# VH-VL binders against f1miw6: the designs that were tried, part 30

Target 1, 251 residues: f1miw6
Amino acid sequence: MPHFAKPLLRNIITRNLFNSIKKKQCLQYLQTLRTLQYDGFTTVYFGETDIPESLVTGEDFSDGYYMPTPTWCVVHAGGSQGWVPWKYRMFLRDELCIKQEDNLFFEFCDVVKKAYGKCAIVVKERRRQDATRPKEGKETEAQAHVPSVVNLTSVTCCPEVAKSYGHKLLTLPSPYNYLNPLDSAWSSLKWFIINNRKEFCLQSVDGVYSYQYILFSDLISKGIERINLSKWRTITTKVRRWENYYLGKLS

## First folded at step 6 (VH-VL; framework fv_acasunlimab_arm2)

Design s73
Fold by ESMFold2-Fast, scan of step 6:
Structure s73 (fold): chain C 251 residues (1-251), chain A 119 residues (1-119), chain B 110 residues (1-110)
Amino acid sequence: as target 1 above (251 residues)
Amino acid sequence: EVQLVESGGGLVQPGRSLRLSCTASGFTFSDYWMSWVRQAPGKGLEWVGYIYSGGSTYYAASVKGRFTISRDDSKSIAYLQMNSLKTEDTAVYYCARDSYDTSGYFDLWGQGTLVTVSS
Amino acid sequence: DIVMTQSPSSLSASVGDRVTITCQASQDIFYYLAWYQQKPGKAPKRLIYDASNLETGVPSRFSASGSGTDYTFTISSLQPEDIATYYCQQYDSLPWSGLTFGGGTKVEIK
């Protein structure tokens, strides 16, 4: 499996300062987010990550060997107050692609409203398909608007649903994913899995380790729990520093 | 199992060059950012430079322009090319692995290799 | 570069004592601080990351806290095996400038 986007975390800022449409989208996102924060909204970052079976068994990290493996999609949310008090979900990718759970976002909005009150819910920008949009470079400011509906692989995020609970749904523009603290949390989870997976492997047969869903779920739960309030405060503080830097460069 | 092993240290004259190697084993080397950290005899730790998983590098001011870091992911080796060596470069050189979450702190260190620069 | 000032440079304490080491940054480092233990003749070992998070497998007698420019590392009950030099390291400067370590604190038993 391809490793995480580590070079992008350290070098993307300078490159992306020159894209005028994305600069306007990022500036609008940051200004809207700050306005909501000043108005008392709690910021929560909602998203997902893929955990391939090979990450748990170690097969993708075998010297010189690579093959496609089943992948689990983990969906959760967090912010400066830690993980939200919402039970994270985990789905096998193939099953998730067949049926989406429309009720998850309703439940999420209800839970965070009860825990925090009004929230600014931040999700990543969905990849745009060339067949459904004008040629790049001819985009107008109207085309830089937040999408009406945002679909993660696992869940449909509807702005109208968020609004009905008093929330605001924001889309973080690509390529500014380094402004999403959830990505750092996911990296920490994967680091935990790599360093603790041996405790959850059942046996090796012909060099291939096996595991059960219950053991795998327990590994994921422990990894998520290890990303505590202190870690979340550290990563959200880092994001705030990057936001301040970028506001100073773009404004 | 999971380890880093430095090699290539030794005695060199001022103004000469030396190349250090850091061989990784027990993990997917290409997924990690790597740093070199040195320690002069009886002194503290000093960061030398790092290399991203994608190959980009950054150096401490004291070595910039003289030292070059590179990596060969197919062999799981990181290199430190040291040019125009000064007596002040005398130190034990450690290879260190950046944490998996790319934060800039180190979770694995080699045993170190001594470089002595003297006439 | 961000300058890390560590104090004291050395200390001597008895087994069972509470030992505190401080680290001060020349500017706000936003919890981007790690603590390392280096035993004589060995490579450093990370004990703490993100200012207060204890590494897996590290004894609970080690702890750390702090914010802004001021950080502390504590050993609640010093053991003979804790004889080492301890270093703080900031990583707030990435990607704009280099990483920097404190000068180290040598901990010895009386």
Scores: ipSAE 0.000, ipTM 0.421, lowest interface PAE 13.5, mean pLDDT 78

Design s74
Fold by ESMFold2-Fast, scan of step 6:
Formats: sequence, structure tokens, C-alpha cells
Structure s74 (fold): chain C 251 residues (1-251), chain A 119 residues (1-119), chain B 110 residues (1-110)
Amino acid sequence: as target 1 above (251 residues)
Amino acid sequence: EVQLVESGGGLVQPGRSLRLSCTASGFTFSDYWMSWVRQAPGKGLEWVGYIYSGGSTYYAASVKGRFTISRDDSKSIAYLQMNSLKTEDTAVYYCARDSYDTEGYFDLWGQGTLVTVSS
Amino acid sequence: DIVMTQSPSSLSASVGDRVTITCQASQDIYYYLAWYQQKPGKAPKRLIYDASNLETGVPSRFSASGSGTDYTFTISSLQPEDIATYYCQQYDSLPWSGLTFGGGTKVEIK
């Protein structure tokens, strides 16, 4: 039986987060989101997740720890209406930071406008965007010149582009990433992969050797497909209930 | 050049109405929340109200029910409609741009327009 | 309803002096405080945001700190061009509540 990662939503109220400014950013985010929803904006959560090939093969431990392993970055969006009717993207991340694809966000904005009209597009806070904000304790230097240290996205979400299609771009503060239902969808995808990867491993005998073939993209596509409209409505309803709770606690 | 220019100020009698305009240039006006802030002669700054990019407004208690903020994104103009003016409304009125992330602090101000409410 | 109490109302100092202005909120404002400089006859200019962050292009002699209800703004070495009235402003009540400015501190050179 698949076990899905439990969200940390139940713990947010009792946790002491990084600093009080992040609590206020979360409150402002929630109040702005609610106003947009009231004004008829459809909420869509846009983001990405990393899926290492070792998650599919399960061979990290048997062969010794050889890192880095090839990693795929999956980009998609969804909400209470299900996955957006946009072709999700997969990029091989490997050791290198993935460069932005020009016009991909334009295509996304056009697709969701045609499907839903005006949208409130929610993205996660990027680490580099925090540089001008007060931080708990003293500011520390990261390995800024090492690409692997930077949490780069494959797609640049430009607020002006979103606005040109009638959308609003919102940033969810980092300590409250679990208020993003897309994270629950990604957890469901990864648990589907873990529990179904052996069915997508093809074995062929060619001469004296057996070859194992993994249809990685097909496995991911099937996992995304299993996160249907009903499941999306369930996870978004749960997130909304916790949002209402936090609005009451942080106000 | 990135700027805000207020207009419409002047002398007006108590009980009358006046409309101020704030014309924006050099930036994508529709992406920003806009506020009006006033300053009575020789006194401190007082926030009047804001309008966010979606059109919803919020007002200071002292002007609620009398003042209305609106915007025309196609012309890059914000408006302050002032009704039932009182002598206490005499002030320089500034148009101010809220920072991009709607933080509630202002990164761009107009030069202000003087409104004098007197008989 | 957050009340901002700023002190002193005015001060006079010599060029090169350290000048400190304080701002007290009636309740915890969680670092949501900005500082503005207003020169006579001009619009205000923001110098500080989020209690301690210096705006780009503002001289390093300006600094600010604080937490909870108590905040301070400092000019480490007063210059003639720093003659102005300085205002604190809280934005903890946003987005659905009013913004509040302190009463201002007029800084003059002796």
C-alpha cells in the first residue's frame, strides 16, 4: 500500500519559525490570495520537483553511494480544478543548473487564461529573492558561485508576463511551503514511483546479458495521471482548512 | 523616467468635492498598489488609503465614507475623489507607489498637490 | 489600531555627531517598519525598510535596528545635507488595516 508523505501543516502553529517577519509575510500572502479568490481569480500552484533516477532504480545502496546521480526536474501546475491542461515539462538537471527556457512562462499563462480566465499563480519563494530581507541571526554567505548550491527554477516566472494575460503572481514564503498543495501532489507522485517502479522496468535478454530498461517518462506520466481531479480537490480542501486556521492565528 | 505627478489640487469650500489625479510613467503601473498620503501644513504624514492592483480599496477612518480611490490602468492614473470636504482635510496630498511585493512601504512618491479647504 | 510614538520631536547637533531617533509601537510590529527622510518642501524618501535594511543608493552612515515595539534610527556622522524631518512608519497592520506614521523628528545643525 502506498504511504504518502504527511505534510507539516499540523505543526506550523506550534513551531517557532525563523523570525516574526516570515509569519507576517505568510499572513499577507494568505489575505492577498483570499481577496483574489473572492474577485474571481482561479488559484493555480506552479512549481517543480526533482526526481533522481535512483528513486526509480533503487540501486543507490547496492552499488555504493555514487553521487551525483542523474536527476530529472519535473515542472507542472495544478489546483482545485486538477492539473492544468498544459504539457508538463521534464528537464535533466544532472550536476548542472538548468537554464531558463525562453517563452515557456508565456505559453503557460496563455494556456491557463484560455482554460480558467484570470488566475492567481502561486510560486515558492526563491532563496536569492530573500537576500534583501532580515534573517534570523547574522547573514551568512552561501557558496554563491557554485551552481549546485543555488535552488534555481527551470522556468522564470515574470510578474509582467503574468499580468499581460490578466493573472497575478504570488510568492509563498519559504517556511510555509507546506501550504502549497503542489507539494502534496509531488509527494504522491514520488510514492507512486516507489511503489510501481518495478512494473516499468523492462528486462531483455541480448546474448549472455540481461538489460534492464526503465521507461522513466512513462512512469512519471502515469504517476501524474493518478493524481486526478478528486485527489486534487481533497488536498486543496485540506490546505484551505489549514489556511483558514492560520489566518485566525496569525491575524 | 520613473515618476508620479499629482494634479487637481486647489482652493475649495467646506462641504464641496474635489478630485485629484496621479499620473504614473516609466513603469508598469498596473502591477503596483497605490496609496494616497497627506500632510497638513507644518504637521506630520498621515496615510489616507490604498488601492491594490485588483481594484479593492482600504481607507483611514478619518476619510472613510467621504473619499474614494480608483484607478485607470490603461491610462496609468490613480484618482482620489474627495467629497464633503472639511477644513481638517487641508493638506499636501501625495501619491505613493507601494513596493512591488505589496509590503506597505513606499518606494516612489509624487511631489504632492496642495488642497486648501477654506471659506 | 497601532500608534507610533517617535522621539525626540526635534534635535540639534553638530556636523560629525551621532544622531539617534527612536520609534515605539503600541504593539509588536514584527520588524515591519520603514524610515523616511523629508527635506523642506520635498516629498519623503525611504531610507530603511523592514526595520534594518538600507535602500540602494542611501549612504552607509544611515542605519536602523530594533525589534518588538522598540526601534531606532541612527546617523553615524551627521552631514549638512542630512537636515530634514525623519519619519518611522509601521506596516504590520497591512494588508487589511491602516498604515501609521510616527510624529516625525526634525534634525537641525547647530
Scores: ipSAE 0.005, ipTM 0.393, lowest interface PAE 16.5, mean pLDDT 76

Design s75
Fold by ESMFold2-Fast, scan of step 6:
Structure s75 (fold): chain C 251 residues (1-251), chain A 119 residues (1-119), chain B 110 residues (1-110)
Amino acid sequence: as target 1 above (251 residues)
Amino acid sequence: EVQLVESGGGLVQPGRSLRLSCTASGFTFSDYWMSWVRQAPGKGLEWVGYIYSGGSTYYAASVKGRFTISRDDSKSIAYLQMNSLKTEDTAVYYCARDSYDTDAYFDLWGQGTLVTVSS
Amino acid sequence: DIVMTQSPSSLSASVGDRVTITCQASQDIHYYLAWYQQKPGKAPKRLIYDASNLETGVPSRFSASGSGTDYTFTISSLQPEDIATYYCQQYDSLPYSGLTFGGGTKVEIK
């Protein structure tokens, strides 16, 4: 690169400052979550994942150039009790920046209240906000603490709405992905898609095999159903082990 | 300069002990987990064990009960105490810093120190 | 322990070739996989973490993908400086079981 960075020592000091803040945020998150669980709150992880259509078709680009592919944003929630009994949503990524918000969070809070009672709703901190870190040379310890953004790109999650239903909205700090069981669920969904997309290959009258583009939602629905209660218990047990580990390390 | 430097390697007879040191500089040592990874001549990488910032340790089955990892945060040094050495322990031993937040993949490695266990 | 099976053990390719290395886990590791480059006589260097994330400063010709039990590492256009042994490593088993590396793939230029 042509750019000359700041002296290494100053960069290390800045990195350690941000690290200390993130460790404190993680410890606070874990302590708050455990307190809520002790008080009878059901933990529900609410999140989203992007699934490109090329994952379904398995197509390679013939000339090596990048071709944009439509990407779908899938929104769902789950925990140790399995997927929540809420209708998951799918949004075309390109439409999310032009569509009006649907305020689905009200419906979500009502559904999980009826199913589980009071819930600790965990939403991952948005990485986009972290990318706008303070400019070089303008950092102080106070300024290094950038406000976290807790909203999904598809759904606005309002703490006051959650509270009105008896819930608590929590932010999972972005670097601690291992504390989010949804990431494992999304991985399993994508593996299901890859291994089952061939079932939609149809032979034409001229003998040529082609993929019939099914409703993308049908394949996604089948993949979500495959992540059953047993799978969720395995995933959340692993998250619990990581939580205990981090509590021991950070305390 | 951010670096890890291993020392203490050498030739040792089977059944004896040897202590390796890993000196850290350029970062806040006490914030990081430290791992030891070894590589036998001409062979692949094998994780040996780690110590986290609170002092608790975990070991690979092949060395559990024989090797002990410790740290001195005031000196920014991690140690690997190797007891009851076997010829199979012959390897280059690397000190590695676990990724900053919580990962157990390694973002900084030392240059390694050779331990030869031979009669 | 989670066993990591890496293939091939070695390969020879020409400058500019596309090189692919695979790593198979004995069980689902949920993207908790890193790739390392080790040049002769040097310590390993991490190139990729969380299965597909490229380290800052690593050339874009290096990439990786995969999920579940099957993972792939690719060099899109092999350069002379890429002569090295490449290793995958899983960290899904923490904190209660050991980390495991693949057997390594030695990449040589013809």
Scores: ipSAE 0.005, ipTM 0.418, lowest interface PAE 12.5, mean pLDDT 77

Design s76
Fold by ESMFold2-Fast, scan of step 6:
Structure s76 (fold): chain C 251 residues (1-251), chain A 119 residues (1-119), chain B 110 residues (1-110)
Amino acid sequence: as target 1 above (251 residues)
Amino acid sequence: EVQLVESGGGLVQPGRSLRLSCTASGFTFSDYWMSWVRQAPGKGLEWVGYIYSGGSTYYAASVKGRFTISRDDSKSIAYLQMNSLKTEDTAVYYCARDSYDTSGYFDLWGQGTLVTVSS
Amino acid sequence: DIVMTQSPSSLSASVGDRVTITCQASQDISYYLAWYQQKPGKAPKRLIYDASNLETGVPSRFSASGSGTDYTFTISSLQPEDIATYYCQQYDYLPWSGLTFGGGTKVEIK
C-alpha cells in the first residue's frame, strides 16, 4: 500500500477516501506522462533536496523535521538522458530572496528546450515543498498577509512559463516517491556525503562555526558526478517497471 | 554510530507468533527502504521481505500471508511480525538497509537475532 | 521468481591463489547484481554492486564482471583474512519477483 504522511486526524474512513483520491491522481499522472512520452516529450524530473549541516558532522537527528542548524538546499534535474546540462543551484534555507531566483525556472525551461526540445517536467506535489511549516495558526495567517516574500528554498514552477517554452508541467503525487528517480539520485548524493564527510572541515570564525564552502561545494559536485548516464538509466528503468506495474494494477 | 540492532528473537513453539524489532540510529531512517533477511543454521541467506520508505511491502513466497513488515519512522524502528511459525522458519534474522543508489542491495546490516522454532 | 545458481558451493585454496566464483541467473538481470562477504558469526558485508563496481574501502584484489545471466567474482591473490562465505544477490525485482541470493561459496585456506 501507498505510504501517506502522518494524518492530522486518525479517522480510518477519511484516510481511506484520501488514499482513494491519491491512487486516482497517480493513475492520471501516469497516463498523462505516458501520452506525453509517446508524443515525443523528454521526461525531466526537477526538484530539490535538503542537506543539513548535521549530515556532515554526524550529529543525531533527535529534533525531527525542524533542524536548528543551517540546512543547504540543492536544486537539480535529470532523467534517462542523465543530469540536465544546467548548473545545479545551492541555497541556504530561509534566507531572503534575490532577483535571480525570480527567474530561475525561466532559465531552466530555456536550457532544457535547447538541450532536449519539448519536455515533460515532473515536480513533486507541494506537500514537502513548503520551506517553512507553520506550527501555529497565527503564524500561517501572518505569512499569508505578506505575499511578496519568496523563500529561497522554494523554486516557483509556473505552468504558464513551462508552456511558453513548449513544455508540460506535471505534478507527481507525494506518496509515490518510488516513481521519482530524482529521489534515488538525491539518496546517492547524501550517501556519498556520509561516506566522504571525513574530508569536510568545519572551522570556527569569531566563535561561530562556519563551512569551508569550497570543500562543501566540491563534495556536492563529486556526488552529483557519481550519478552518470549509466546510473541514471538504471534508476529510470527501475522507475519505469514500477510505473508499468501500477498502470497494469490500477487500470 | 550508524547502526541497526535487532531484538525479540528466542525459542518459540510451532504455530505461535513472535515479533522482531530493528532499531536504527545515526541516519535518517525515513529515507530508506528496509528489508529482513534470514539465515538458517549452516545454510545460505534468504530474503524475507521489504518495506519501502513510502510504506509498500513485498514478501517472499515462503512467508507471504504469515509475516508482516511495518515501520515506525518517529521511533526509527522496523518490525517483523511472524505468525503461524514453522520449524523451517528457524534462522538468524537480519535487518538490512537498502542502498541510497539502488533499492534491493544492502549497505548496512544488523548483528542478527536468532529465532528457534521447535517443540 | 528469479533463481540464482552459485558455484562452486565450496573451495579450498592457498594464499596467493586466484579464486573465481560464478553466479548464474535463471533470466537476464541487466547487471542488477551485488556480491557479499560473510565471515563466521558476522553479518554480510557488501563488496560489489551493479555487477562490477567495487565498494569504497574494499581491497583491489576483489573484482567482478558479467552480463545477462552470467556473472563472476574474482579474488586475484587470496589472503588469510579472505576466509569467508561469498554470496551473489540479484535485485532485478519488480513487486512480483522479489530478491534472491545465490547459495553461497565457502572459501577456505588449504
Scores: ipSAE 0.000, ipTM 0.421, lowest interface PAE 13.7, mean pLDDT 76

Design s77
Fold by ESMFold2-Fast, scan of step 6:
Structure s77 (fold): chain C 251 residues (1-251), chain A 119 residues (1-119), chain B 110 residues (1-110)
Amino acid sequence: as target 1 above (251 residues)
Amino acid sequence: EVQLVESGGGLVQPGRSLRLSCTASGFTFSDYWMSWVRQAPGKGLEWVGYIYSGGSTYYAASVKGRFTISRDDSKSIAYLQMNSLKTEDTAVYYCARDSYDTEGYFDLWGQGTLVTVSS
Amino acid sequence: DIVMTQSPSSLSASVGDRVTITCQASQDISYYLAWYQQKPGKAPKRLIYDASNLETGVPSRFSASGSGTDYTFTISSLQPEDIATYYCQQYDYLPYSGLTFGGGTKVEIK
């Protein structure tokens, strides 16, 4: 079964009409974002998605001593201008303890400042359940060459770091994640994987050597590239229409 | 093997009722929004209504209050209950599946079933 | 409801000709437009989504563009198998409107 089985926009009209606490937070978010856009800030949506290897291979969890399929965390950012001019990052979830990744957000802020100038960087509100969920992995033998490692379960986005580069960091309230075009991009990526994974599997079986990792990475890269500027334009325009709707509805 | 098959069409008198069925196979029916689209003889396509995967419905103004869409996920069937039928409701009725990439455009259609409303 | 005005209602062209069909929305639909092909006696088949994106497996002679209220669909080199009625369909955000189709354009070969 695909991880994206629950589409972003279904039941949205009924769910969000009377959540008074989150309604106020959403209105505040939208007013702040619109003001920044008016002031010349470029809107960039920063986030991550999980891609289980089982989504790519089509394998299920089995009984007995079968080990769960590894999950990859893909980190990227985009907006109405397309993907940011930066290679997406991909990490094995249980290996997100490598200390060099502490500086990822610093690097990101620098890159988008050079590409777009001042940005309004939008990230999703962290779910309470996700924050309390057990860590997936521990340090592995592959990380023994790195003297200092920290256990990272997600990329740390610091408002003070963003400000030091001239940016503004905004948090989109969790019930309104459909106002994040990046989530639509992630759904498109996962749909691409489902529709093209058969070719991946056929190619990997054809070789005398294991090509699994190379082909997996290639499939993900092709899926990301398929989400081109015109698709981002379409998704971002749709988000803008929903923003206008909610600005009127929530006021 | 992925398909939609409509049934239940036929001749019916004005003011009467008729129920159409759409049987799905080859995919996880409960994950998809389902729509009904009709086409009068020699005319264009007209959207009738849809039902969300969660059961909520939305209707075109021309049929609101007269038509009801429902679904039985255990049987992979969508229904269109048509009440107070008018001569203007004469059409081929298509069952269509909404695309997973976005809401509102269709990626799978049935072959259609003809409903003739005549005295 | 958003009204979709499609033109022309019908056209006749020769094999190899460039054919253009237009759709005008009564209000800005922000690229939420699909194009369908319906051959006689068959259900419609989607060719284009999000105004300009071609479906996988659809011949490259089909293309579409547009923004705001004005959209176009083009067949660059008409083939005999392209004889069909073509429909545009808007799916702009809810709850302001339902889904609406254009009136259709019947394409015939001379």
Scores: ipSAE 0.000, ipTM 0.429, lowest interface PAE 14.1, mean pLDDT 76

Design s78
Fold by ESMFold2-Fast, scan of step 6:
Structure s78 (fold): chain C 251 residues (1-251), chain A 119 residues (1-119), chain B 110 residues (1-110)
Amino acid sequence: as target 1 above (251 residues)
Amino acid sequence: EVQLVESGGGLVQPGRSLRLSCTASGFTFSDYWMSWVRQAPGKGLEWVGYIYSGGSTYYAASVKGRFTISRDDSKSIAYLQMNSLKTEDTAVYYCARDSYDTSGYFDLWGQGTLVTVSS
Amino acid sequence: DIVMTQSPSSLSASVGDRVTITCQASQDISYYLAWYQQKPGKAPKRLIYDASNLETGVPSRFSASGSGTDYTFTISSLQPEDIATYYCQQYDYLPYPGLTFGGGTKVEIK
């Protein structure tokens, strides 16, 4: 019934067109960013990452009886100046479906204006997830236990709010995520969690951890603090080299 | 115990093939980029190539087109398939674990396996 | 494609001496440099990453600095157990995705 082979030529053409469009978007992004930097704008990268509690505990629920674990959304921003002097936020992922987050971005813009003056605020382009059109159409056991009201909202970043503070909001096109130093910072945070989580485990019984008093927020805070100014300079310098490479290649 | 163990080294004739294995234990193998680094007898270190999740690989110019790196995350094994071997490929081959938050520097090494390419 | 020039190729020093090794890149590598210690018959051990960051558990007598194309590694007070070959390694993936080691510096006791 279904075809075993896709039309190879059409798929190649589609991918090449997609890549061409993304290259043009990347070039426009980079040219705009450089212009803003020359005009005295401080570049800050604003974003979020998901930290499942299973990453902290090391528990594996892959035996066919998936028990949903809470996932924390960590929101922060940084750049060549280090982490911004704004209190990072943590939300249970399902709480974002209920809470208003518009006021967060308003507060963020005010804080970075006071700290750095006018900023070029870079956020990631939201890509469409493969799961939006699953071929089978069946949900996993995990999805059955998650509230069906899945808000599509990350923290809302309104261009007009940024503009009211003298900032410019830029969207970094996917797949050029290597141009986002914040992703490297998030990887460092998760690496820190994996390597330091055992000191917060209280006991293990038959491979199941008992972790009643893990200071989750303390572990996250320590991980964020390990990404110091020196590390941010290293990360942002790497990004600047990627930017120079892409500007030369895509021009 | 966190460790990497290489195997598959030995004596092989020029122009032939050999496959090395690197078995990981004590850590979540799928979280890490893996590299192969070689060292000719009495010489310095030379990077061979790396692999990360999704199968993306990069190779040193000296081995590109002849060597292939792959991984089996279900078994926690990385492989180095060496084709069209030359005498200058004679070396101790190390597998090395890249840091999760950066690519290209190594925090864990195997003990190495000797490959001798000679008639 | 980035060439790493390490000097000296070998050195002899006395216990307690200050030892300095230099590493020069053929192009700016923006702090993407690690330093390794390799004892005879053993695998290398990373001592320094991101040009100046000391690995946990590595003695404080080891330090490193540098930027752009010029980097240095220092042992402030050489100990007998520090006899080894030391290597710098760049990991700047741009514009050429590849890793390059310096030629190594063999450190011996007089």
Scores: ipSAE 0.005, ipTM 0.423, lowest interface PAE 13.4, mean pLDDT 77

Design s79
Fold by ESMFold2-Fast, scan of step 6:
Structure s79 (fold): chain C 251 residues (1-251), chain A 119 residues (1-119), chain B 110 residues (1-110)
Amino acid sequence: as target 1 above (251 residues)
Amino acid sequence: EVQLVESGGGLVQPGRSLRLSCTASGFTFSDYWMSWVRQAPGKGLEWVGYIYSGGSTYYAASVKGRFTISRDDSKSIAYLQMNSLKTEDTAVYYCARDSYDTSGYFDLWGQGTLVTVSS
Amino acid sequence: DIVMTQSPSSLSASVGDRVTITCQASQDISYYLAWYQQKPGKAPKRLIYDASNLETGVPSRFSASGSGTDYTFTISSLQPEDIATYYCQQWDYLPYSGLTFGGGTKVEIK
């Protein structure tokens, strides 16, 4: 039936227009990033990843027993120079407070300025999700029309704070998240956790957050250390290849 | 066997055209970005142009507007169409493979084909 | 456009000698550099990628290091089969900054 084709065609056209807008945003991002790099800015990718405790323990609750699984948020940054010389942070997702957010980004900006001088700090564009959608959903063509809202990390990344330290804050537009090498680092960390969690024996310790934090912290520290300078160079070189492709294609 | 084989080189007069072919075998050609690199007799390497797996092309300033790179993924062939040839285009022309997975450098080269532009 | 200055243009050394070649970029290339070996009459072969990573199957006597604008390639103990011209290659942005090779270093045995 021809009438069934009309709404689908309109949706395809609208999606393609939205994709065109995102392509222009990506080109602007890449041109700005290159300009900053040529002006002596060090590129650092700042972000977070969520690690459920079930990923660490390997526990299976499929017996019809519902147990909320605590989720840890790991915050770090890195680039072609490796992980930044800043102590990565971990916090329970549900217990993050505003005051902790304020302190983290200020300290981060100060540390990277002392280590590298002026930095181009790249953060990933995130969509707000309602209760029925994943917070970090797969951005398919079907989701292209959903409005994006700036929720870059659990830590507020204020452009004015970055500027006060001589930095520039850049937002990498979705769907170009593969231009963020930090996502590859996070994947490597999670694979390390899965393959090494047998060395980490987390016994149930009712109501003792410090004990859980220490055990989890040790495994995460080992995983982060495994992602060395050579690995970061490989990851960032692949990103640079994609950047060159898009700069050529979109110019 | 993983290889690249260039063909189509030869002697050509200034102002004329010549087309080079690069036949790939032993790998999934469509996944790779391809470059042409030339080397004048007794001189160093000079990048000529680049074609991405998606078909977009880019050229060195010295050949832009005169040379065209294309590819036929169904036949695993890359082409270099050279128009308005000049004596300074005399070189051995290499086809080279590059992949976004290999850090953006050439991990496989053909044997090269000589192009001589002379009266 | 990024210019790659390679030094020396040629050198002669004895078997077993340590050979060092340098490559300087006109601007920061952030480790995006490869080294190639071209033996007489043959196509180039990639030895090093990402400034310091040795290609699989390449002898351990070959090594490289560097950052920013300054890069070095070393043969720790020169062998007769190492007679070749060596090239560095930079790649940052296509098409405008271009892909650029160094001028080459001809390595001969005396």
Scores: ipSAE 0.006, ipTM 0.431, lowest interface PAE 14.0, mean pLDDT 77

